# Ledger of designs, part 17: VHH binders against O-glycoside alpha-1,2-mannosyltransferase homolog 6 (omh6)

Target 1, 298 residues: O-glycoside alpha-1,2-mannosyltransferase homolog 6 (omh6), of Schizosaccharomyces pombe (q9p4x2)
Amino acid sequence: MYFLILFSSNAELGEVLRTMRSVEDRFNKRFHYPWTFYGMDEFTEYFMSTTSTIASGHCEYGTKGITYTNHLQFILTISYLVHWDLSQVKPLVENNRLYQQRADALAQENLSYVYSPLFHSFQDWVVRSLLYHPQLEYDYVWRIEPGLKLVCEEKKDIFSTFKDSDIVFTNHVCERKHSGIYAMEEAIEEYKILNTQGDFSNIWVYSNNYTYCKYWPFNEILSLKQIRHNQTYTNLINYLLGSGGTYYHRWTESDILSAAFGVLRARANHMESVGFFLNDDVHYCPETIPYTGRCACL
Short names: E, the ipSAE of ESMFold2; O, the ipSAE of OpenDDE; V2, 0.75 times the mean of E and O plus 0.25 times the DockQ between their complexes.

## First folded at step 4 (VHH)

Design s49 (framework vhh_enristomig; at its last look DockQ between E and O 0.45; V2 from the best seeds 0.00; counts 0 for: pae O 4.9 > 2, unsure alone 62.3 < 65)
Fold by ESMFold2-Fast, scan of step 4:
Structure s49 (fold): chain B 298 residues (1-298), chain A 125 residues (1-125)
Amino acid sequence: as target 1 above (298 residues)
Amino acid sequence: EVQLLESGGGEVQPGGSLRLSCAASGFTFSSYAISWYRQAPGKQREWVSTITSGGSTYYAESVKGRFTISRDNAKNTLYLQMSSLRAEDTAVYYCAKDFSWRGYSSLAEKYSDYWGQGTLVTVKP
């Protein structure tokens, strides 16, 4: 099964609804794929009722510890995904001095959120949620960020178009070099030496050596089958998560997932036909616009 | 412009209590997690407590059970109620704009945490 995923909060409901209306109008009203919403705090009844009204498919809602539907038909505890008591997080308890020293160093390199355990826990939680989501029937997920607007009609089933991909990307970002991303390079090389040598041919992340580039996570499709059921991917991701690098090196969810796709021979494809805007951050217009008057790509 | 202004610090004896306040402006306060941090003389800055936009609270092990974080979104104000104060709590306390879904995708190189000037808490035996 294919589904759309969105990480958000009750405070962002207005932006979530605008994003959903765009995605439904341009794509999903034809295919009725389900939406799954994840949040740090429990979603309100108002959030669930309004999002369910817009969605052409089923809606599911997840937060730390629970996964539920708007009809309460499915309830699972997801407490296995992450430990939310920040007072018990290993880097903060066992290596707090190191954590603080690393935060100071990264702050000097002008990185944001370097002191924030909440930000670091969020990165860890997103990756673990993708690995350990209990619904094994979900083969692919389309990650959509609040604020995203699809600007052209897409009549093709994007999931079917890219059914043989490990990742379908809309953008990539090459990180400004800093001590934390150098630590990722070291972790990748150490993992390769200790475990196995794969074919490292992904040009966006790893081409003969680590490129400091990552897939932009805010509009992409991921194969959950590869993340969950390919032991090579899960072993590397678990190795990176187990290092505490989200805390000590400010690694983001995309740094970790992209490292796995780049070190291992991932089938990566560009989502070329999908025009979109995401706030002031990114916009992309397809070179060929098939529908005159049904595209707002200016 | 984002501004954060801490107040409420002072001298207190061990076992005493203080309430710190942080007045925020220039951003949608209710949409952000807001955090307290502290820095003791000659030490690194350390996280103390966080409150999310939805009101979930988190505490560092060293202050858990003694400090309480709260927020008043109508007044754009963050609070830290400190009790059972110890000499090791002596530090300059800073409030900081923390995580939000607003702008999560815009982690550009020039985007930085917004910090207040701090308020000094001195616990003297």
Scores: ipSAE 0.685, ipTM 0.869, lowest interface PAE 1.3, mean pLDDT 79
Fold by ESMFold2, look of step 5:
Structure s49 (fold): chain B 298 residues (1-298), chain A 125 residues (1-125)
Amino acid sequence: as target 1 above (298 residues)
Amino acid sequence: EVQLLESGGGEVQPGGSLRLSCAASGFTFSSYAISWYRQAPGKQREWVSTITSGGSTYYAESVKGRFTISRDNAKNTLYLQMSSLRAEDTAVYYCAKDFSWRGYSSLAEKYSDYWGQGTLVTVKP
């Protein structure tokens, strides 16, 4: 399993080091799992030297990619080795009147980043490329973002609690539905007319007409082996990405992945025992008792 | 409170040059990508240029080779150096706080866009 930091940059090194120190101290010094780093810009020697010194396991840094040509709509499993950048996807939004009209409409719903090619391309890159990246050759990945701090000792290997059928280990978040989410639901209704695989009755963790709940990606363990070898998942993802909804409807990677896991009826397990803070915005502590000896959440 | 303030717009002749500035406050400027957008009369807002937190630059095809985006993290200021200006560059130019690790992971920020008020650039026919 790799620890994966998706949005690290040389400018964010301080937060990266604080996150790594926390994860190493609370967990990884006992297990020596490797770290993999990706970012928008090439990492400096200073970034690589300082992060590798802190890590108790091997460190890999996202390589500058080679250009890949077209790939078939049904072949998300064709991985390409790229450093994430805007050049691969920017033509999809540039000088595109429909995209601009949709962005204006979504902005009226108070939805952020609707005009940002950078934001859209990142969402697309995670689903289309990152989860299939050849550098991630392991069965599981733990997605960790800079700003995360573990606040409990994790002496037990948390991966020993997985069942064979588990695809995701995370928490969920509930948000209001925007017009783009209704568009995703319509696209899936159209998809099932032509396709018989999957369970389309409950694509969200929970939903009603106004609210949907989805898996939260910023402290999340995924089974890459199960994802990569599941053709029902791959077919649905190709269909959704082929519609352009990450651009026209401001779908996030968590929207797409959660719906796909719902169609698969994937079991999610919660990070119940893992206490963490993220950028002082999110505080999750499984224990409030100061004398347990395991957590220091206060 | 996030604030973005554009300046440097004005009237120029075709082929002329202008330098736009965007003063930023209320967030850690160096950690965010920052972008320029523009909106011409009767047209929709369009993306012009982006500079990442690490300094990588990206440009719309219509401005490539003529515009240069840059940032000064010590002054919390974004710049757009425009040259070889054309009539079709006439627009209100906006700077915007773009995507970063802090913005992506923040639940509170997820539903907030931060734009400047804009600065008008007019290229006389």
Scores: ipSAE 0.444, ipTM 0.769, lowest interface PAE 3.0, mean pLDDT 76
Fold by OpenDDE, look of step 5:
Structure s49 (fold): chain B 298 residues (1-298), chain A 125 residues (1-125)
Amino acid sequence: as target 1 above (298 residues)
Amino acid sequence: EVQLLESGGGEVQPGGSLRLSCAASGFTFSSYAISWYRQAPGKQREWVSTITSGGSTYYAESVKGRFTISRDNAKNTLYLQMSSLRAEDTAVYYCAKDFSWRGYSSLAEKYSDYWGQGTLVTVKP
């Protein structure tokens, strides 16, 4: 099973619709993959009605996201479903002093998000939901950012490139030697002390000589099936999130996912034919690769 | 240019009420969550409340039931209605722009948060 996923809010409906229209026109009208929407707020009837009208497949609307104050309850729910060991889970909401201390420290590094409980909650929620949420019973997910536009005609089933392969993720955009990755290394080193059974050697080495590449999921496909069934990864994620996660540390969900790819020794691939535009800084046009489709690259 | 301007602060007696405002400009106000923070003298800045772009509201335990956050997207204004004020509520209150959902988790590090200059609230007899 495959699906398109978009994390959004009701206020971003216009951007969501533009994104959906481009994805449908360029790709999904041929395949009718379902859309799944997730957000911190419940979606309005108007949002659901309008998005459903554009979608060529069915639309699913996920449960309300969690906040800093109800994080523990969500963890318990996930634990019940996935049978996580909660002994390593810290009561994040009860350690506000540490949160503030860490936030203050990170603020000195000019990180803008550090004081946002909403951000941290979302980060944790995204990681857990993508991996374990019961509404996401799909093998592969195509995560699409609101405002993103596909700019090339894609007649091939992009998901088919994953179905018969051991590819775990696509990597249109990655940042090498990102500070978040280095911050993650510290946590991993600590984890290694506690867990000697895991092989974390060269954890930041991916296929095609991608090393220390922070994964940026702007328009990327993930193999959820492969990730979900990897005990080494789930143990690591449990530790990272249970030890404070993004609340107490420099890393974001993208760093956590990057670590996952390392643990999995994941093969990466490019959707080479999938041109896209998010903004002036984040875009891709198939210029040097033979492409049979029509493109309208900006 | 993003601008946040807090107002409404002042001196009030315990048990009193006060309404703070935050005028926002330079960005699509309706697309962002926006929050109140406060910093008491000699203490760390602490989160007070957040209202999402969708209108969901969240509060710190210390203010829950006493404070109400709201927004007027047509006026690009954030509000904080404070009631049953206590001495421990004395602080400079700051309005802070959070992030939209677009690229929120992935691009947050590349965007700047913006804070106002704050407005002082003093609760004393």
Scores: ipSAE 0.022, ipTM 0.409, lowest interface PAE 4.9, mean pLDDT 78
ESMFold2 (binder alone), look of step 5: mean pLDDT 78; pTM 0.784

Design s50 (framework vhh_enristomig)
Fold by ESMFold2-Fast, scan of step 4:
Structure s50 (fold): chain B 298 residues (1-298), chain A 126 residues (1-126)
Amino acid sequence: as target 1 above (298 residues)
Amino acid sequence: EVQLLESGGGEVQPGGSLRLSCAASGFTFSSYAISWYRQAPGKQREWVSTITSGGSTYYAESVKGRFTISRDNAKNTLYLQMSSLRAEDTAVYYCAKDFSWRGYSPEVLSKYSDYWGQGTLVTVKP
């Protein structure tokens, strides 16, 4: 089972509709995969009616780890849902001298959101939701960022390109290492020492002393079944989350997942045939433009 | 360009009240969570309160029940109503364009980076 996922808000409806139109036109109108929308606040009826009108498949909506699939499922699952709630992070940020000292140091490295419990809790929540949210029982998810436009027609089922052994299908992004990334590298070396019988690989897609490359999360397909139901992945990811590194080292969800996938030899495929633009700032054009498909790249 | 302008600070007696305002421009205000932070003299910057685009509010334990965050999307303005002020509330208060539910790396897309105002000083003197 396959679905498309988009994180958004009522205020971003315009970008959401533009993104949906491009995805539906270029791909989904042939396959009718469902859309799931997640936000910090409840979606309005206007948001739900307009998105469902554009979608060729079913739409479902969720907030704070709770989905609006039906009333009974909502009630029955609420007790074991991973709730996004800042009250759970108070011990990590309030009156925490280490958190405040690390935030100041990271701010001096020109990192954004270093003081934001909202940012840190979101990174943690997304990763935990991928591992534990019982209402997300699909085998594969295609995560799409609002503002994304598919620019090449995908006539074949893109999920068929994603092999059963693959964990992630996306592009790469490279960034300068900050002190928190060196901390993650140290944490993973400690994990390897504690788990000597494990079969471990290099942490990043590519790295040197100053640069690291990771999987780009804003146009990616993930194997939820392989991530959720494999103790090898869940043990390492829980180790990283348990360190508090999203708070103390400003680790993002893509830092955590990319590191775990690299270290555990996850099979990854490059999304080379999928052309896209993101808010006119980021664009990727396939090396080979599909001969028989529409491609408005360049 | 993104700009945030705080106002409403000043001197107040313990137990008193102040209302801070933050006027925002250069971005779609209604689409973002906006937060108040503060920094006391010689201390680290700390989070005070957040209001999401949909109006959900969150507060640091030290201010819960005493401070109320609100927003006016028509005026692109954020507010912090402070009551029962204590000496420990003495700080420069900053508003910030906070995380919008987007997992972007600010290093890749700088237009989604956080932005800070210049701050407004609140002094609680006996």
Scores: ipSAE 0.471, ipTM 0.773, lowest interface PAE 2.8, mean pLDDT 78

Design s51 (framework vhh_enristomig)
Fold by ESMFold2-Fast, scan of step 4:
Structure s51 (fold): chain B 298 residues (1-298), chain A 126 residues (1-126)
Amino acid sequence: as target 1 above (298 residues)
Amino acid sequence: EVQLLESGGGEVQPGGSLRLSCAASGFTFSSYAISWYRQAPGKQREWVSTITSGGSTYYAESVKGRFTISRDNAKNTLYLQMSSLRAEDTAVYYCAKDFSWRGYSVEELKKYSDYWGQGTLVTVKP
């Protein structure tokens, strides 16, 4: 089972609708895969009705650990969920001198949102929602960011094409090192010493030549079956989440997931036929002849 | 050009009330969570309250039940209604544009970042 996921809010409805129209027109109108919308706030009836009108498949809506449907069964599932809102993270950040000291240091390294419990809880929440939310019992998810537009016609089922992959990426980012990156490298080193699970071959995460490379999370396919049902992945991701690194080292969701996929030598493939724009910031246009006749790149 | 301007601070007796305002411009106000932070003399910055774009509100334990955060999207203005003020509430209060769904992972999408106002001083004195 396969689905498309968007992390969004009511305020972003316009961008969500434009993104959905692009994805439906280029790909999903042929396959009718369901959409799941996740946000920190409850979605309005207007958001749900307008998105459902565009979607060729079924739509589900979830917030901070609760999934909405037109069926009563969603109420019973909330007992399995951990709410990832600010009320859950206050004990981790309030009156915590280490948190405040780390935030000041990271601010001096020109990192933003270092004082924001909302930012830190969101990073933690995205990872946990992808791995443990009961309503996300699908095998694969295609994560799409509001503002993304597909620019190439996709005749083949992308999920089917990559169903044996652990991750299908469209980009990667190699940033200059900061203290949070060093902390991730140290956490991985500690995990290797404490546990003998998986393949610790030299990969992007271990390139360590004043760069840190990670998979770009705003257009990617993840094997939820692998990361949810493979204990090696689950243990490493839980170790990283349990360290509090999203709070103390400003780790993002992509830092955590990319570290796990990298350390454990995930089956990673490039989604090379998928041309896209994300707002005015990121553009990818397939340049090989097999794809160029199907793309409307600028 | 993102601008945040706090106002409404002043001196008040213990148990008194003040209402802070934050006027915002240069970004789509309704799309962002907006937060209040404070910094007391000799202390580091601490989170006080957040209101999300959808209207959900969150409060630090020390202000719960005494402070109320609200927003007026038509006026691009954030408010903090403070009641039952205590000496420990003495601080410079800052309005901050918090992250949005389109701007998270600032490392990848650097055009969106947190912005801070200049602050407004609240003094609770006997």
Scores: ipSAE 0.419, ipTM 0.759, lowest interface PAE 2.5, mean pLDDT 76

Design s52 (framework vhh_enristomig)
Fold by ESMFold2-Fast, scan of step 4:
Structure s52 (fold): chain B 298 residues (1-298), chain A 127 residues (1-127)
Amino acid sequence: as target 1 above (298 residues)
Amino acid sequence: EVQLLESGGGEVQPGGSLRLSCAASGFTFSSYAISWYRQAPGKQREWVSTITSGGSTYYAESVKGRFTISRDNAKNTLYLQMSSLRAEDTAVYYCAKDFSWRGYGTWDELSKYSDYWGQGTLVTVKP
């Protein structure tokens, strides 16, 4: 089963509608794939009615507050998502000596010596939702960020190029290697000692002493089937999440998933044909125009 | 050039109210989440509140129910309405351009996060 997914909120409705119009116009009006809207809070009737009007497929709406399962470990993980609040994060971060040490280290790299626990809680929630949330019981999802606009007409079914052995289909982002990334590399070396499976050399898409490249999460197709039903992948991702690195080392969802895919040599494909803008911050223009599609990259 | 200019601080008695403003320029204000932080004397800077580009609001537990963050995209201005002020609220308040609370852009851009802070405005709560 193939779905388009947005992690979003009621306040983002304007950006969601603009994103949906772009995706429908450039791609989904031909294929009628369903949309799933996933939020930390319940969606309003206005959000649901306006998004359903634009969608060419059916729409589903999920929140952290409407989950239930019969498995103990799954129930505990879902319960954590359902009852997440900032007060539980704040005592761990603000009073923890490790947090202060990491804040100081990040400040030495010209990063803010204070960061938002809410942002890091959001990253943790997205990764946990992809692994465990029962309303995301799909084989493949196309994760699209609110604010994204597709700028090329895509005539082919992007999902049809996704083979059973593929884990992720996305673009790459390259960043300066900060102390938190070295911490993830060390955590993975420690994981390797306890676990013998995987290829722990060259865990990133590309890396040198100054730069690392990872999979960009805001326009990507993921095989949830391979992520959720491969115990080796889920064990490594759970290890990384359990370390608190999203809070202490600023690990993002893309850092965690990219490192896990790299360690396990998951097959990944570059999404070369899909041109996009994300607000004023990021743009990608395909080097080649796919088929007879048109692009407006300006 | 990204610029943030805070105003509205001053001395107030416990239980009083103040409205802080942050005037922004040099970037597309409506596209970014903007936050308030504060630094009390002798303490590290702490997050107070964030408002996203879409208008979602988030608050530190210590200020929830007492402070209200808002934005005026037409005026490129961020506000913090503070009520029921306590001695513990005494701090320099800073406006900060959060690149995006959802993590857009490169780490090199985020490494300049502190360069997008305002100069601060002092709030003193005294009996």
Scores: ipSAE 0.011, ipTM 0.269, lowest interface PAE 9.5, mean pLDDT 70

Design s53 (framework vhh_enristomig)
Fold by ESMFold2-Fast, scan of step 4:
Structure s53 (fold): chain B 298 residues (1-298), chain A 127 residues (1-127)
Amino acid sequence: as target 1 above (298 residues)
Amino acid sequence: EVQLLESGGGEVQPGGSLRLSCAASGFTFSSYAISWYRQAPGKQREWVSTITSGGSTYYAESVKGRFTISRDNAKNTLYLQMSSLRAEDTAVYYCAKDFSWRGYSIEDLAKRYSDYWGQGTLVTVKP
């Protein structure tokens, strides 16, 4: 089974509706895939009724007050408390100092949210929830960011272009390398030494001394079935998360997933036919008109 | 264009109370989690408290039960009510636009760490 996922809040309803209208009109009204909305706070009846009116499929909400539907908020809180209460693993005072020292160093590299336990716990939660969350029983998920607009007609089922060997279907983004990425490279090299049998030649999708390329998470399809049942992926993720790298090195979900996907020998594919704008910041227009329609590119 | 302006700091005796305010502009205030951080002399910035867009609150263990974070979305203003103040609470207090479910890739692309922080307000707890 397939579904669309969107992280949001009540305050973002207008943006959510614009994104949904675009996705429904360009694609989902033909396929009726369900939407799942996750937020840190309960969704209002107005949010739920309005989004359900736009959706051609069913809508599910992760904060509806049922034990297993509040997992985002619940897991985020637990993850935060576990990482802040390090007294059972390391002295709390010393661990807090290290966290603060690392955050200060990363702040000097102009990175956002380096002091935010909320940001760090979210990165940790997303990676683990996609692997192990019981409510996420689907084979494939299409993650869509609020503010996204599809600009091309997608008459073909985009999920049907995803091969069984593919792990992720998205775009690459390349950014200037920061000290946290160097720390991840060191952690991966340490992991290789501890796990001598593995072929680790493809851990990075692209990295050099100055740049790092990773899979872009704000318009991506993931094969949950491949991720959840791959022990090599699970072992590497547990090692990376167990080190506290999301907290001490500001590793994002994209950083962690990109490193892990390189180990899987599974394929990553580019969304070549899916044209989109994310607000005014990111624009992708296919080089040629899709076989199934036209694009509204400038 | 994100601007945050803190106020309400000052000198207070141990056990006293202060209310800090943070006036926000240049972004959709109601859509974001907003946080208080502090920096004591010679120390790194320390997270104090967060309030989500829906009003869920989180506190550092050192302030839990003594501080209360709140927001007024109509005024685009964040508050921190501090009670039972201790010498260890002496710091410059900063308001920050915090993480939301909205595309943090946009903020990362901007690469303007300073855009998320106010200039701070000094709180001094002296006997």
Scores: ipSAE 0.574, ipTM 0.821, lowest interface PAE 1.7, mean pLDDT 74

Design s54 (framework vhh_7ubx_2)
Fold by ESMFold2-Fast, scan of step 4:
Structure s54 (fold): chain B 298 residues (1-298), chain A 124 residues (1-124)
Amino acid sequence: as target 1 above (298 residues)
Amino acid sequence: QVQLVESGGGLVQPGGSLRLSCAASGFTFSSYAMTWVRQAPGKGPEWIATITSGGSTMRDDSTKGRFTISRDNAKNTLYLQMTSLKPEDTALYYCAKDFSWRGYSVLSEYSDVRGPGTQVTVSS
C-alpha cells in the first residue's frame, strides 16, 4: 500500500493547504492515496478539518507517539513503543562541555541551528518515525514538504514506476562538506570495519574532498517495506542515530538516510518526470513533458 | 530586520529568583521556536531551554527543576522564570530565534539571531 506523508505544524497550515491543493490537482485526485500528517505538537481541529476537506483520500494525524484519523478516531496502543516527549529529550552527550565545544566549532562553519537541541531532536525524530511509523501495512511513502507545488499534471500512477527492489525515488542535492560530514564518513568506515561480512559501497551519491551529494528529502518516495523489514538497513541507521551525530555533528535526516542507502547499495531512481517548485527557491522542470495534459514551468 | 532584546537580569543572592524577558520584532514570532542560551565567564554558550511554536518545551536537566521557559505570542515576548539561583548560574543570558518549518527545506542562510543578552550575577 501507498501513502503521502507531510511533516509540519499548525503554524504552517496555510503552506500545507497550498501544497495539498497542488498535489491533489496534479496527481492524487485520480488515485485517492491517504495523507498522514506528523507534528511535534498536537494538530488543531481547524488543521484537521481544513486538510481533510482538500484531501481526496483518507487523512491521519500523528503527534509525539500517537496516531489517529479524522474519519475514524482510534489510538494505536503500540504508540507506547515510540515516545517523543520534547520536555524529556536530552542531548545524546556524555560530556555537556563536548556538546558545547562541537556546537561552537560548527557555528564557525556557517551552519544553521548548531545550538538547537530541538533541530537535532527533530532530525532524529523524522528518521525514527519513518522506521517505526505505526502504519506498517504501507509499502511506499511519498514524503512531501510544505511549500512544494507540483507544476505538471501526472495521470500515471508514479508509485507504479518503482521496482520491488527500489528503495528511494527522488532528486539529488549537493552541499559543501562540513566537519560533521567528515565525522559521518569516519563513523561509516568504523561500521564497515566492525561488520566485515557486509557488502558495502560508497557513502554518498557523489563526493570529493569538498562536496558531497545526497538524496533530497523534500520530494521523495521511499520503500518503507525494504527499510523497515531489512535488518541490514535498520542496524546501520540505528548505529548512526545511536552515535549522537545529530547532536555532536549536526547530521540531518537526509544525511543519515542517504548515507545508509549509499553504503548498503540501495537501488535509487531519479524523479525525472515530476515537475515541482519548492517555495520559489528550488525548481525542477522535466526535460520531456509527459503527455499528462497540463504543465506549467517557470 | 530581526531584533531580540533581553531584560530582567541583575545581581541576586543565592536562592533568589529572577524573571528574564525577551522582546522580539521583525519576524512572525508565533511561527518560530525560541531558545534561551547562557554564557558563563570563560565558557562557551550553553543551551538552557527551547519552546516550540505550539508551546512544547525542552529543558536542560541541570536547570529543569528551577527554570521555566514560556512565551506570549500576543506580546511577541519570551520568558525565563529562574528560581533557587546558584553562583554557578552567573552568566550572560540571551534569547535566540530557533527552528521553524518556514524555510526548513532551504537552509541557504545561516541565522544565528541572538539578542545582546542580559547579565545575571548570583553572589552573596
Scores: ipSAE 0.388, ipTM 0.722, lowest interface PAE 2.9, mean pLDDT 77

